# Designs tried in a protein design chat: VHH binders against q12xb4. Part 5

Target 1, 267 residues: q12xb4
Amino acid sequence: MLDFVGLGLFDEKDISLKGLEKIHNADKVYVEFYTSILMGTDLEKMEMLYKKKITVLSREDVEQHAEDWLVDAKDSNVVFLTGGDTMVSTTHVDLRLRAADMGIKTTLIHGASIASAICGLSGLQNYRFGKSVTIPHPYVSNRGVRVVSQTPYDTIKNNIEAGLHTAVFLDIDKDKGYMTVNQAMEILLEVEGKLGEGVMVDRLAVGIARAGSPSPVVKADYIEALRDYYLGGPLHIVVIPAELHFVEAEALVKLAGAPEGILENID
Below, E stands for the ipSAE of ESMFold2; O stands for the ipSAE of OpenDDE; V2 stands for 0.75 times the mean of E and O plus 0.25 times the DockQ between their complexes.

## First folded at step 1 (VHH)

Design S03 (framework vhh_sonelokimab_d1)
Fold by ESMFold2-Fast, scan of step 1:
Structure S03 (fold): chain B 267 residues (1-267), chain A 124 residues (1-124)
Amino acid sequence: as target 1 above (267 residues)
Amino acid sequence: DVQLVESGGGLVQPGGSLRLSCAASGRTFSSYAVGWFRQAPGKEREFIGAISRSGGSTYYAVSEKGRFTISRDNSKNTLYLQMNSLRPEDTAVYYCAADLYGRYLSTESAYDYWGQGTLVTVSS
């Protein structure tokens, strides 16, 4: 048996009671940290709370050499841990298919996902979100040219035109670290300067830091103001609202400190 | 923002001991979890061990746990690696690395700041 267990958003306590029971009954416990990182914990804290040794798997162990450890699930109970919810924004369904090919039964124990957390924290309605997008860190090409992805700008533009909010994930880079809301605002304004389509001009955004922690920060303001707003440590995420319903606008003003003037632009 | 400088490397005979130091510049060293990695010629970088921000928790690669000890002195902004019972296979450049957020300590990509390395050669 192979049980997939979602760890939730922030620390080792976000695991469900069902997930913890699976760990306690497991013969082997594996985890991967390449799809998502829980900022409030580390391997030692997880092992201490869960009372189990945890073996860390690399991306290659999961994507290319999965059969090497999946074989253990033929005759024993194996748990595979992932941040968030196991099948949201991951390719881990491939592991379920490989397990099925080997005659291994799999189960899913869900964890809290950032996809629902941003809706709860911002007050923006889930059914009014469009396609999500990730802002990658700008980089310098082999020819010495600075490259900034246009994809986030295009995705946000298309969503706004359809009346849909955009969840904007921020890049995690080995050398550049965790992208901040501040950096994301700068990148979007840089692309706006090149394209000149007015998409990011006077555009409301929501910066969120440390979703799932005891003290998350949620700040709604125009992109230019958020560029200079201190949200503290990672992980950060951005939401770009489109047209707001009254309850959404009221939530942003009362709970996220949005400019009161946004209440005049609702329906 | 922190800068790391390793020292204490050199030539040592098999069975010998070495103590490596990693000096951090700046006032924020106590905010970082720190670890040691090594890279032998023609091989990928390998995790050795790490220590939490407070020094209260240590994590070691399985093959190294009995021979290597990691410690830190936050008042001196210094990280140490005590290496005992050295073998020719331990010949490598040793790096110290710092992670502001104290995340998954054995994962190379979790570390944001790296030293320049110090060479350890174990040979008769």
Scores: ipSAE 0.000, ipTM 0.225, lowest interface PAE 13.7, mean pLDDT 86

Design S04 (framework vhh_sonelokimab_d1)
Fold by ESMFold2-Fast, scan of step 1:
Structure S04 (fold): chain B 267 residues (1-267), chain A 124 residues (1-124)
Amino acid sequence: as target 1 above (267 residues)
Amino acid sequence: DVQLVESGGGLVQPGGSLRLSCAASGFTFSRYAVGWFRQAPGKEREFIGAISWSGGRTYYAVSEKGRFTISRDNSKNTLYLQMNSLRPEDTAVYYCAARTSYYIPTSEGDFDYWGQGTLVTVSS
């Protein structure tokens, strides 16, 4: 059996009681940190609280060589830990499909997700969100050309035209590190400079740092201002609001320090 | 050791057809979503189309739908791009790309592995 357990947002205490029970009953416990990391903990603190040894898997171990460790779940109880909720903003359903191909049963024990946390932290209503998107770090192609994804810009544009807010996840890269709100703002403005469609001009955004920690930072301001706003350490996420209901605009002003002028743009 | 090797590029006259192949090795090809991109001289890389691991789902850039057809043969670990009614504007280096998952990626940032590219020149 293979149990997928979501660890939640910030530290080793965010795990559910059901998740902790799965760990205690496991013969083998694996974790991956390449999709999401809990900034308030580390492997030693997790092992101390959970009273179990944990083996760290690389992206290659999970995505290319999964069968090497999935085989353990044929005759024993294996737990696979992921930050957040296991099937949110990951490709980990692929592991369930591979396990099924091997005759291994899987279960899901949910964890708190950044996707729902941003609604509580920003005051923006969950039912008014459209398709989420991730901003990848710009990279250099095999031919030496710098590539900046246009997908975030297109997704934000389409959501705004539909009156929907966009949750914007920020890339985690082993070499480039954790993308900041500041870097994300620069990337969106770089794409705007190439396309010239005015989507990011005078556009309100919400920067969020360290969701689930004792002292998260939530700052709403225009993209140009957020480029230079200090939000501290990772992990960061962005929300791009579309048209706001009054209660949403009031929440951003009172709780996230948005410019008071946004209250004039309420329907 | 994941490798993607494109072939089938060359010189074609306007209105002609060309079939590109991408040979995959070093991974279980039948479990990966794969796609095609191209890059014209002086321009950014653009998405052409992608196909799911099983071949059951295809996704095309709107501008290329109808002229280009993506397909795969999992028994041969090969991805194909059939290109019809070629125009001078189709002149580019064509790349195949893969992500190690069952999902179909649709942007450049979603792909993990890239081939070296094959040049297609459409000219009289």
Scores: ipSAE 0.000, ipTM 0.127, lowest interface PAE 19.9, mean pLDDT 85

Design S05 (framework vhh_sonelokimab_d1)
Fold by ESMFold2-Fast, scan of step 1:
Structure S05 (fold): chain B 267 residues (1-267), chain A 125 residues (1-125)
Amino acid sequence: as target 1 above (267 residues)
Amino acid sequence: DVQLVESGGGLVQPGGSLRLSCAASGRTFSDYAVGWFRQAPGKEREFIGAISGSGGRTYYAVSEKGRFTISRDNSKNTLYLQMNSLRPEDTAVYYCAAGKYWYGTPRLESDYDYWGQGTLVTVSS
């Protein structure tokens, strides 16, 4: 048996009681940290609380060499841990299909997801979100030219035209670190300066830091103001609202400190 | 849960004033934010203004701000629209509507669940 267990958003205590029971009954426990990082914990704290040894799997172990460890689930209980909820914003359904091909039964124990957390923190309605997008770190080409992706700008534009909010994930890079809301605002404005389509001009955004922690920060303001707003440590995420229903606008003002003017000026 | 009936419409000259009333049935009128919409012949329904369940908050469409005033009396289960400086383009059937939420000021037709039958206002010389 292979049990997928979502760990939630922030620390080792975000696991559900059902998830903890699966770990206690497991013969082997694996975790991956390449899709999501829990900033409030580490491997040692997890092992201490869960009372079980945990083996860390690399992206290669999961995506290319999964059969090497999936075979353990043929004759024993194996638990696979992932930050957030296991099947949200991951390719882990491929592991379920590979397990099925090997005759291994799989189950899902859900964890809290950033997808629902941003809705609760901002007051924006989940069913009004469009396609999500990730802003990658700018990079320097082999020719020494700085490259900035235009894909986030295009995705946000298309969502706004459809009346849909955009969840904007911020790149996590082992060398460049965790992208901040401030950096994301600079990148969107840089692209706006090149394209000139007015998408990011006077555009409301919501910056969120440390969702699920004891000290989350949620700040709604125009992109220009968020460039310099202090949100503290990672992880950061951005939401770009499209047209707001009155309840959404009120939530942003009361819960995220948005400018009062959005109640009269935002579509 | 709420039924709405508009009244007070009629013929008025340009520059005149008119007050519309909307009577609600039911003990939960204060549980709804309510608003006014209008529809001129051959045009889609247009939002005019809204008032929260408590009456503490109002919002007006930009084109009507300053000429129209919305108010409510929860003890009488009645919503009002005071219209001043009326123009021929204000000619329309006026509807009151009760929203999905008691807090705030609903602004879109999709935010409203209950609608009155409408009352005609004609602004003509």
Scores: ipSAE 0.000, ipTM 0.095, lowest interface PAE 20.8, mean pLDDT 86

Design S06 (framework vhh_sonelokimab_d1)
Fold by ESMFold2-Fast, scan of step 1:
Order: C-alpha cells, then structure tokens, then sequence
Structure S06 (fold): chain B 267 residues (1-267), chain A 125 residues (1-125)
C-alpha cells in the first residue's frame, strides 16, 4: 500500500493526526521537496518528531524512476510526503495511476493547502477566484534580449474582466532563490510598460509572506506601493483582486491595511 | 570567521579512488546540512550530494550514486566525499557547501549559504 500524506504549510507540526499515524505504521517513508518547501522545519526535525527515517526523492526519482521505489508498496506500507496537500498544484496523480497499474492500493491523507490559506488570510472569497498563474523569473535570450513572460499579465487581465481574483504564484530562481512580492510587482509593471493596456495602473494587490507560520504578513496596497514594502522572508505569494464585495474590501482594510479609499467605490 | 576548507584533491589515474575532506569552522557545523558540488572546466557548477546535519540522511545526484559516498563527523566538524571508479570526466574543482535551513533535496548552488574555496581533482593517465 502507498499512502500520500500532505504536510501542510510551514513546519513538521502541520501534519494531521491521520498523517502521523500513517508514518508510524509505515515500513518506508519518502518525501519530495521540489514542488514545495516547508520553511519552518528541516528533515531532521521531521524525523525527530515523526520517529521515522525519511528518504528524500528527487524530481527524477518521482517522474522518471518511480517504479524503483513503488515496487516496495506491493508487499509493505509506503508513505509519500509532500508539502501542502499532495494532489494540489502537483502532477502526483501520475504516481497514483502508476501504482494502480502495478496493483498497488493508494490513499490520500490531506494537508493544508496554500490555495485555502490565501483566502483565509486575505478575506477574499474562494468562489470568486479565477485561473491561477505563476510569474517566472525574467531571463536573457541567446540573442541578448530580456524576456519577460506576458502570461501572468494576460491571465490577470482575463480574470479581472470576468470579475475574478487571481492567485499569483512566485517562481524559484536557481541563482536568486525565492521571488519576492517586490520583484513580482516590478515584473508586472515592466509588462504594463510594454503593453500599455492599463491593467496594472492603480491596481490593488495583496502580498502574503509565510502563510501558516506564527508570523505571517498580509499587506494590501497598490502595486506601486507594494514594490517597496518589506514583507520579510519566504515564501511569498500575491493575490490580484478583481471587483470586491463590500465584506472583502472591509477585510482588506481592517486585516491587511489596504487604503481606506477602496471602501468609497463599493456599492 | 565562517570557513569551509577542502583538502584531499590531486592527480589520480582512471579507475582510482580519492577521499576529499572539508573542515568547517566559525559556525555550529552539527546544525547545518552540508553537501558537495563540482565545476568542470568551461561548465556550470553541478550538485553531487548532500547529507543531513545528524548524518542520518543522504541524497545523491543520479549520475554519482553508487560511485560516490558522502559522510560527516560532527565531533571533528568535517565533511567527507569518498570517490571510487574515477573517470576523466570527473576532473573538476570540488566545493563543499553548508545549507542553513536543513533541507536536503538537490537544489541549485543558490540554496547554499557557505562555500569553500574548492580543491582540484584531475583524473588522467
């Protein structure tokens, strides 16, 4: 048997009691950190709390060589750990399909997801969110030209036109580490300068740092102001609101320090 | 005063073995995950392997698994890399590095906080 266990948002204590029970009963425990990292813990703190040795799997181990370790689940109890919730914003359903092809039973033990955390922290209603998007780090092409993805701008524009908020995930750079809210604001304004459609002009955004930690930061302000606002350490995420319900606007002002002027334009 | 100092490099014949050491000072070595990277002439720096701060968990790049073994001795503040069945393509400057957050998965060099100066390994006849 293969049990998928979500670890939650921040540290080794975010695991559910059901997840911990699966680990205690496991013969082998694997984890991957390439889809998500838990900033409040490390592998040794996890092993100390869970009382089990944990083997780290690479992207290649999971995507190309999965059968090398899945075979153990035919005759023993194997647990596979992922930050957040295992099947949210991952391709791990492919592992369930491979296991099924091998005659291996699988179960899901859910963990807290960033998808629900941003709604709770901002006060924005989940049923008012549209398609999410990731901002990749800009790069220089082989022709020496700076390339900035237009996909985030287009996705935000389409969501706003449909009256939907956008969850904006921030990429990890191999040279710079974790993208900040400040860098994300700069990138969106750079694209606005090229396209000139006014989508990012006077646009409200919400910067969120360290969701699920004891010290999360949630700050709502216009993109130009957030460019210079200090949110501290990773991980960061951005939400771009569309038209706000009155209760959403009140939440942003009272809980995230949004400019009070946003309340004056609400019906 | 943080320092990582590699040693044990040199010239070795194809098929031979070498053991590299990395001596750490100026930080609480036993609280850090540590790893090895290498950079061949004209190529990018690449990850080889990492070990948890207790030594209980290791992770290797696929191409090196089975030929290279990483270990540590916290009482001596020292990291080791045992290299077997060496090939000419293993010729590189080898670096040790320390990672503050204890995560072991094989990320790029940007994830590591402290670096040594490197030690040259040359594999030729």
Amino acid sequence: as target 1 above (267 residues)
Amino acid sequence: DVQLVESGGGLVQPGGSLRLSCAASGFTFSSYAVGWFRQAPGKEREFIGAISYSGGSTYYAVSEKGRFTISRDNSKNTLYLQMNSLRPEDTAVYYCAAKRWGSYYPLTEAEYDYWGQGTLVTVSS
Scores: ipSAE 0.000, ipTM 0.196, lowest interface PAE 14.5, mean pLDDT 86

Design S07 (framework vhh_sonelokimab_d1)
Fold by ESMFold2-Fast, scan of step 1:
Structure S07 (fold): chain B 267 residues (1-267), chain A 126 residues (1-126)
Amino acid sequence: as target 1 above (267 residues)
Amino acid sequence: DVQLVESGGGLVQPGGSLRLSCAASGFTFSKYAVGWFRQAPGKEREFIGAISWSGGSTYYAVSEKGRFTISRDNSKNTLYLQMNSLRPEDTAVYYCAAHPSRFYTGYRTEQDYDYWGQGTLVTVSS
């Protein structure tokens, strides 16, 4: 049996009671931190609270060599832990399919997701969001050319044209670290400078840091202002609003300190 | 029985000012976001602006910014539109409207509003 357990947003206490029961009854417990890290905890604190040894899996262990550890679930109870909710913004449904191919039953124990947390923190309505997108870290090609993905710009543009908000996930890289809201704003403005379509000009954005922590930061302002705004430590996420419903605009001003001018229809 | 009743329309000279009122009854006015729309002869109904349930936030169409001010008095169940520096192009029937729910945030779209007044005519002419 393989039980997928979401750990929630921030620390080892965000796990549900059902998730904790699965851990206590497990023969093996695995975790991955490459899709999301719980910034308020570490492996030692998790093992101490959960009273169970936890084996950390790399991206390669999960994506390329999953059968090496999935085989344990044929004759024993295996738990696989992820930050947030296991099947949200991950490719982990592939693990369920691989387990099924091996005759292994799987279950899901849900955790709180950043996808719903950003709606609560910003006041933006969940049903008014379009396709989400991730901004990858820019990289330098083998020829020494800086490469910046155009996909986030295109996704935001398409959503805005459809009247839909964009949830913008920020890349996690073991060498480059956790992308900040400031870096994300720089990247979007860099692409704007090359394309010249005016999508990011005078564009409102919402920067969110440490969702689920005791000290979250939520700041709505224009992209150029957020480029220089201090949001503190990770993890960061961005929302680019499209056309706002009235209470959405009110929420951004009152809860996220947006410029009061957004309450007027100003381009 | 939900009712919204506009008043204060009339003839005004270019550059003049006019204040419209909208009296609400049959629902808990203080819990609803409310707004103003207008319709000129031969044109579609267009959004002017809206005000939140508390009066703490206002949202205006770009063409009306700086000339029109929306306010409300929840103790009197009344919505107001103060119009300044009026132009002949402002000639229209003005409507007040209310959202169906305090938590539904629809604005700028006619179909987002369930409760409508019958309108009041404003003519800007010399």
Scores: ipSAE 0.000, ipTM 0.119, lowest interface PAE 18.0, mean pLDDT 85

Design S08 (framework vhh_sonelokimab_d1; at its last look DockQ between E and O 0.01; V2 from the best seeds 0.00; counts 0 for: pae E 20.4 > 2, placed apart)
Fold by ESMFold2-Fast, scan of step 1:
Formats: sequence, C-alpha cells, structure tokens
Structure S08 (fold): chain B 267 residues (1-267), chain A 125 residues (1-125)
Amino acid sequence: as target 1 above (267 residues)
Amino acid sequence: DVQLVESGGGLVQPGGSLRLSCAASGRTFSSYAVGWFRQAPGKEREFIGAISGSGRSTYYAVSEKGRFTISRDNSKNTLYLQMNSLRPEDTAVYYCATSKGYTLWPYKESDYDYWGQGTLVTVSS
C-alpha cells in the first residue's frame, strides 16, 4: 500500500489526524521538499512529533527512480509526504499511475492547500478563479539574452476577459531563491511595458506572505504600490482579481487594506 | 538557468527516418513535461507532442500520431524524437521545449518557458 499524505502549509502540526495515523502505521515514510517547503519546520521537528524516521527523496528519486522505492509498497505500508495537498500543484498523479501499473493500491490523505488558503485569506470566492499560472524567474537564453516569460501576462489577460481571478504562483529556484511579491509586480510591469495592452495598468493585486503561519501578511493594492510594499519572508503568492462581487471588494478593503475606491466599481 | 540543445537534424530522403535528440542542462530534467515543436520558414510554430517527466505518458498531435515517437532517457538528461516515414512537408526547424510550471501536458507555445535553438530537418531527394 502507498499512502499519499499532505502536510499542509507551514509546520509539522498542520498534518491531519488521519495523516498522522498513516505515519504511525507505516513501515517506511518518505518525504520530498522540492515542490514545496514548510517554512515553520524541519526534518528533525517532523521526526520528533511523528515518532517515525523519515527518508528525504530528491526530485530524481521521485521522478526518475520511483520504482526503486515503490516496490516496497507491494508487501508493506509506505507513506509519501508532500507539503500542501499531494495532488494540488504537483505532478504526483504520475506516481499514483506508476504504482497502479505495479499493482499497488494507493490512497490520498488530504492536507491544507495554498489554493484554498488564498481564498480564505483574501475573501475571494474559489469558484470565481480561472487558470492558475507560475511566474518563473527571468533567465539568460542560450544566445545570452535576458528572457522574461509572457505566459503569466497572457493567462491573467485571458482570465480577466472571462471575469475570473488568477492565482499566481511564484518561482522557487535553487540559485535565484524564492520570488517575492515585489519581484512579481516588477516582472508583470516589465512585460506590460513591452506589450502595451494596458492589462497591468491600474490593476489591483493581492500579495500574500506566509499563509498558514501565525503572522501571515495579506495586502491588496495596485501593482505599482505592491512593488514597493514590505511583506517579509517567504513564501509569497499573488492573486490578480478580475471583476469583484460586492462582498469580495469589501473583504479586500477591510481585511487586506485595499484602496476604498474599489468599492465604487462593483455591484 | 535551463539550456536545451537539439541535435540530429539533416537531409533525409522521403520515406526515410531520423532521430532527433535534445540535451538538457541547468536543472533536473525529469521534473517537467517536455515537448517537441516545428516551424517551417514563414509559417506558425506547430506542436508535435509531449512526454511526461517520468516518461510514462505521451501525447501527440493527431497529424503526427503513428509516424513520430517521443521518448526520454532521464539518466542521460536527454529527450528524443523518432521520425519515421518522412515526407517533404516535414521539412522544418525542430525545437524542444520545457515548462517550469505544474502541468503534465503543456500544449501551446505559451505554456513553455525554456526553448532550444532548433535543428533543421530537410526532407528531399
């Protein structure tokens, strides 16, 4: 048996009671940290609370050589831990399919996801969100030219035109580190400067830092203002709202400090 | 950063076969879906197919299904495109590309963040 267990957002206590029970009954426990990092914990704290030895798997262990450890789930109980919810914003459904190919039964024990956390923190309704997108760090091409992805701009534009909010994930890079809300705002404005379509002009955005922690920051303001706003340490995420319901606009003003003028352009 | 380098292009006769390679560096290759595209001079870029990070799942554009096969060797950090029964209409620059995001199936140019420089395939006598 292979049990996928979501760890939630921030620390070792975010695990569900069902997830903890799976760990206690497991013969082997694995974790990966390359898709998501829980900023409020570390391996030692997890092992101490869970009373179980945990083996850290690299990206290569999970994605290239998964069969090497999946085979153990044929005749024993294996738990695979992931930050957040295991099948949200990951490619781990591929592991479920590979396990099924081997005749291994799998289960999912859900964890709290950033996808629902941003709705709770901002007051924006989950059913009014469109396709999510990730802003990658700008990079230098094979030809020595700095490249900035246009994909986030296009996705936000398409969502706005459909009346849908955009969840904007921020790149985590080994060399460049954790992208901040400030950097994300700069990138969107840089692309706007090149395309000139007015999508990011006077555009409201919501910056969120440290969802699930004791001290999250949620700040709604125009992109230009958020570029310079201090949100503190990682992890950061952005939401670009489209047309707002009255209650959504009121939530952003009262709970996230959005400009009061946004209340005049809804109904 | 990510670097993709295509190789294996060249001149091939109609009905022939050719295998293209795409070598990746600068990141863990197996983490992401990768795709093949082609572009003839003065025409739009066309999607050929994609393969999941593990290599378990493949998806092909309908017109290429049965003639082209995508595979990967993650131990060598390399993607392949096997092209069989080549026709003059297959003449194009062939590109490999990969997405930074969470998708297993990037289908559009806009879904891809990193691109190779391309390798020319000419199908003629």
Scores: ipSAE 0.011, ipTM 0.530, lowest interface PAE 8.7, mean pLDDT 87
Fold by OpenDDE, look of step 2:
Structure S08 (fold): chain B 267 residues (1-267), chain A 125 residues (1-125)
Amino acid sequence: as target 1 above (267 residues)
Amino acid sequence: DVQLVESGGGLVQPGGSLRLSCAASGRTFSSYAVGWFRQAPGKEREFIGAISGSGRSTYYAVSEKGRFTISRDNSKNTLYLQMNSLRPEDTAVYYCATSKGYTLWPYKESDYDYWGQGTLVTVSS
């Protein structure tokens, strides 16, 4: 059996009791930290609290060599740990499908999700969100060309036109690190400069840092101003609101320090 | 009732490559994992690898990993075994088999209920 367990948002204590129970009953426990990471803990603290040895799997282990460790679940209890909630990433879904292909029964133990946490922290309404998107780190191609994805820009644009907010996930890379709100704003403004469609000009944005921690930071401002705002350590996430409900606008002003001027644009 | 027919066997020189095919009939091919086995003269039949019904998952014997590749085309009800860097010790009758389920792991002969007649592969200089 393979149990997918979400660890929650911040530290080793965010796991559910059911998740902990699965770990205690597991013969093998694996974890991946490339889709998300608990910034308030480390592997040692996790192992100490959970009283179980945890094996860290790389992206390659999960995406290319899953069969090598999944096979253990055929005859034993295996737990696969992830930051946040399980199955949020398509990678997890694929893994579950692979397990199914192998005749392995799977269960899900959910954890706290950043998808809902951003709503709680910002005051934005969850049902007003559209398609989410990830901003990847820009890279230089083999041909020496800087590649900046336009997908986030387009996704945000489409959502705005539809009157929907956008959750903008920020890339995690082993070499480039955790993308910050500041970097995200720079990238979006760079794309704005290239395309010139006006989507990001004076656009309200919400930066959120360390959701689930004792000291989360939520700051709303126009992109140009937010770009220079220091939110502290990782993890970061961005929300780009569309048209705001009055309650949302008030929340952003009172809870996230948004400019009061945004209230003037509310019907 | 499932029928399996292997093909593609023959004589090949050491270091050469060969691609075997297994044509399946009798039931929904994509509903079952399928595998490859081989039996050398005087030896027990041994597992080579298997592929899930959907084709998304593959598993290989440790000794064969990287040298043999298993794939399937469900639209053609066909299983494939690509063998590279062949060695004299690869000389055997190669069998395809279908499992009782969508996929069965690990990889025992008892996990399979239908077998082909086999195709002979001879690796010799």
Scores: ipSAE 0.000, ipTM 0.218, lowest interface PAE 14.6, mean pLDDT 91
Fold by ESMFold2, look of step 2:
Structure S08 (fold): chain B 267 residues (1-267), chain A 125 residues (1-125)
Amino acid sequence: as target 1 above (267 residues)
Amino acid sequence: DVQLVESGGGLVQPGGSLRLSCAASGRTFSSYAVGWFRQAPGKEREFIGAISGSGRSTYYAVSEKGRFTISRDNSKNTLYLQMNSLRPEDTAVYYCATSKGYTLWPYKESDYDYWGQGTLVTVSS
């Protein structure tokens, strides 16, 4: 059997009791860290608390060579660990489909997802969120030209026009590191300068750091001001609100330090 | 496979200190938790403490807290047990051992699979 177990938001203690029970009964435990990373822990702490050796799988192991390790689940108990909630913002449904084709039963043991945590931390209503997007690190092309993705800008624009908030994930790169809210604000303003559509002009944003930790940071301000606000260490995420209901605006002012003037524009 | 050799045992007066070493040979020493056990005459082997494969975490039997310190030097493939404030009750053969690969937080004899031959520590006036 193959059990997919979500690890939750921040550290090794965020796993559910059901998840921990599955690990304890497992013959083999696998994890992938390429879709997400738990910043409050490391493999050693996880192994110490869970009392199991955990084998890290690469993207290639999961996406291209899955059957090499899935076959173990035909005759033994296998656990596959993913940060957050195992099927949220991942393509891991493909593993479930492959397992089904091999006659392997699968289960899902959920974990807390960043998708729900941003709602709780900000006070923004979960049903008011549209398509999410990731801001990738800019790069320099072979011709020496700086390339910055316009997709996050377009996604935010489309969501705003539909009255929907945008969850904006920030890229992780082995060389460039964890993208910060500051860098994300700079990137969005750079694309605004290029496109000139006004989407980022006087636009409110919410920066969130270390969701799930004992000391998360939630700061709302206009993009220009948030560019200069340091939220501390990783991981960071951004939310771009669309039109706000009064309670959402009140939450951003009282809980995230948003300018009080946003209350005067709300109906 | 891993082979372990303890050294540093000997005669020590009560209140003294002694440092034991556990030299390892084999390719996977740094990948496993390594623990110290001891066996006094007529008693079962008992757990003293362990250090994780990475070396970042140590844990000890309650009876030994504050008196014994475990460390490792992965560049030398060596585990150390620093013993302070020794008492006659500490007289025993001391063993190092590596954990079974899939056991985390190993604390009992059955959690370990590779053992050294032991080194004798005698605490006597």
Scores: ipSAE 0.000, ipTM 0.108, lowest interface PAE 20.4, mean pLDDT 86
ESMFold2 (binder alone), look of step 2: mean pLDDT 77; pTM 0.795

Design S09 (framework vhh_sonelokimab_d1)
Fold by ESMFold2-Fast, scan of step 1:
Structure S09 (fold): chain B 267 residues (1-267), chain A 126 residues (1-126)
Amino acid sequence: as target 1 above (267 residues)
Amino acid sequence: DVQLVESGGGLVQPGGSLRLSCAASGFTFSSYAVGWFRQAPGKEREFIGAISSSGGSTYYAVSEKGRFTISRDNSKNTLYLQMNSLRPEDTAVYYCAAGSPEEWLKYYRTGEYDYWGQGTLVTVSS
């Protein structure tokens, strides 16, 4: 048996009681943090609260070498932990399919997701969101050329044209660290400078830091202003709103400090 | 006084294996997280792998997982690194380190380690 357990947003206490029961009954417990990191905890705190040893799996262990540990679930109870909710913003459904191919039964124990947290924190309606996108860290190619992904710009543009908000995930890199809202704003403006389509010009954005923590920050302002706004430590996420309903605009002004001028465009 | 002494480095052919050891003295080894870092010529020290003070939790650099295995023996005050399928790019001085990172992401940061060994050279040549 292989049980997938979502850990929630911030610390070791965000786990559901059902998830904790699965851990207590497990013979082996694995966790991965390459898709999502819980900034309010560490492995020692998790092991102490959960009363189990936990083995950390890399992206390669999950994506390329999964059979090496999935085999344990044929004759024992294995738990696989992820930040957030196991099947949200991950490719972990592939692990369920591979387990099924090996004759291993799987279950899902859900955790709180950033997908719902950003709606609660910003006041933006979840049914008005389009495709999400991730901004990767820019890199230098083997040819010495700076590469900046155009995909976030294109996704935001397409969503705006459809009247839909965009959830923008920010890259986590072992060497470059956690992308900040400030860096994300700079990247979007860099792509705008190249393409010249006016998508990011005078564009409202919402910066969110430490969702699910005791000290979250939510700040709505134009991209140029957010580039210089202090949001503190990780993890950060961005939302680019499209056309706003009145309630959404009020929420951004009252709860996220958006410029009051945004209210003039929606009555 | 605190000491960490690496051993087991040397010359190895591509595709070969090496086992490094790090002997600790002068502190309560079982109370510290310990890890391996390496530094190639002209580069900064980079993380390879670490193991928690409890001995049950391991962390690895993405590109090295599956080729390298970290382990510790608290009764012998010794840290180990088993390296398999070695490549020329693995040529570096390998350092062991001891520290008290408060969260798992800090295990990847050189600044979280209080004590360092002098290093052992691993050369992978064809």
Scores: ipSAE 0.000, ipTM 0.133, lowest interface PAE 17.9, mean pLDDT 86

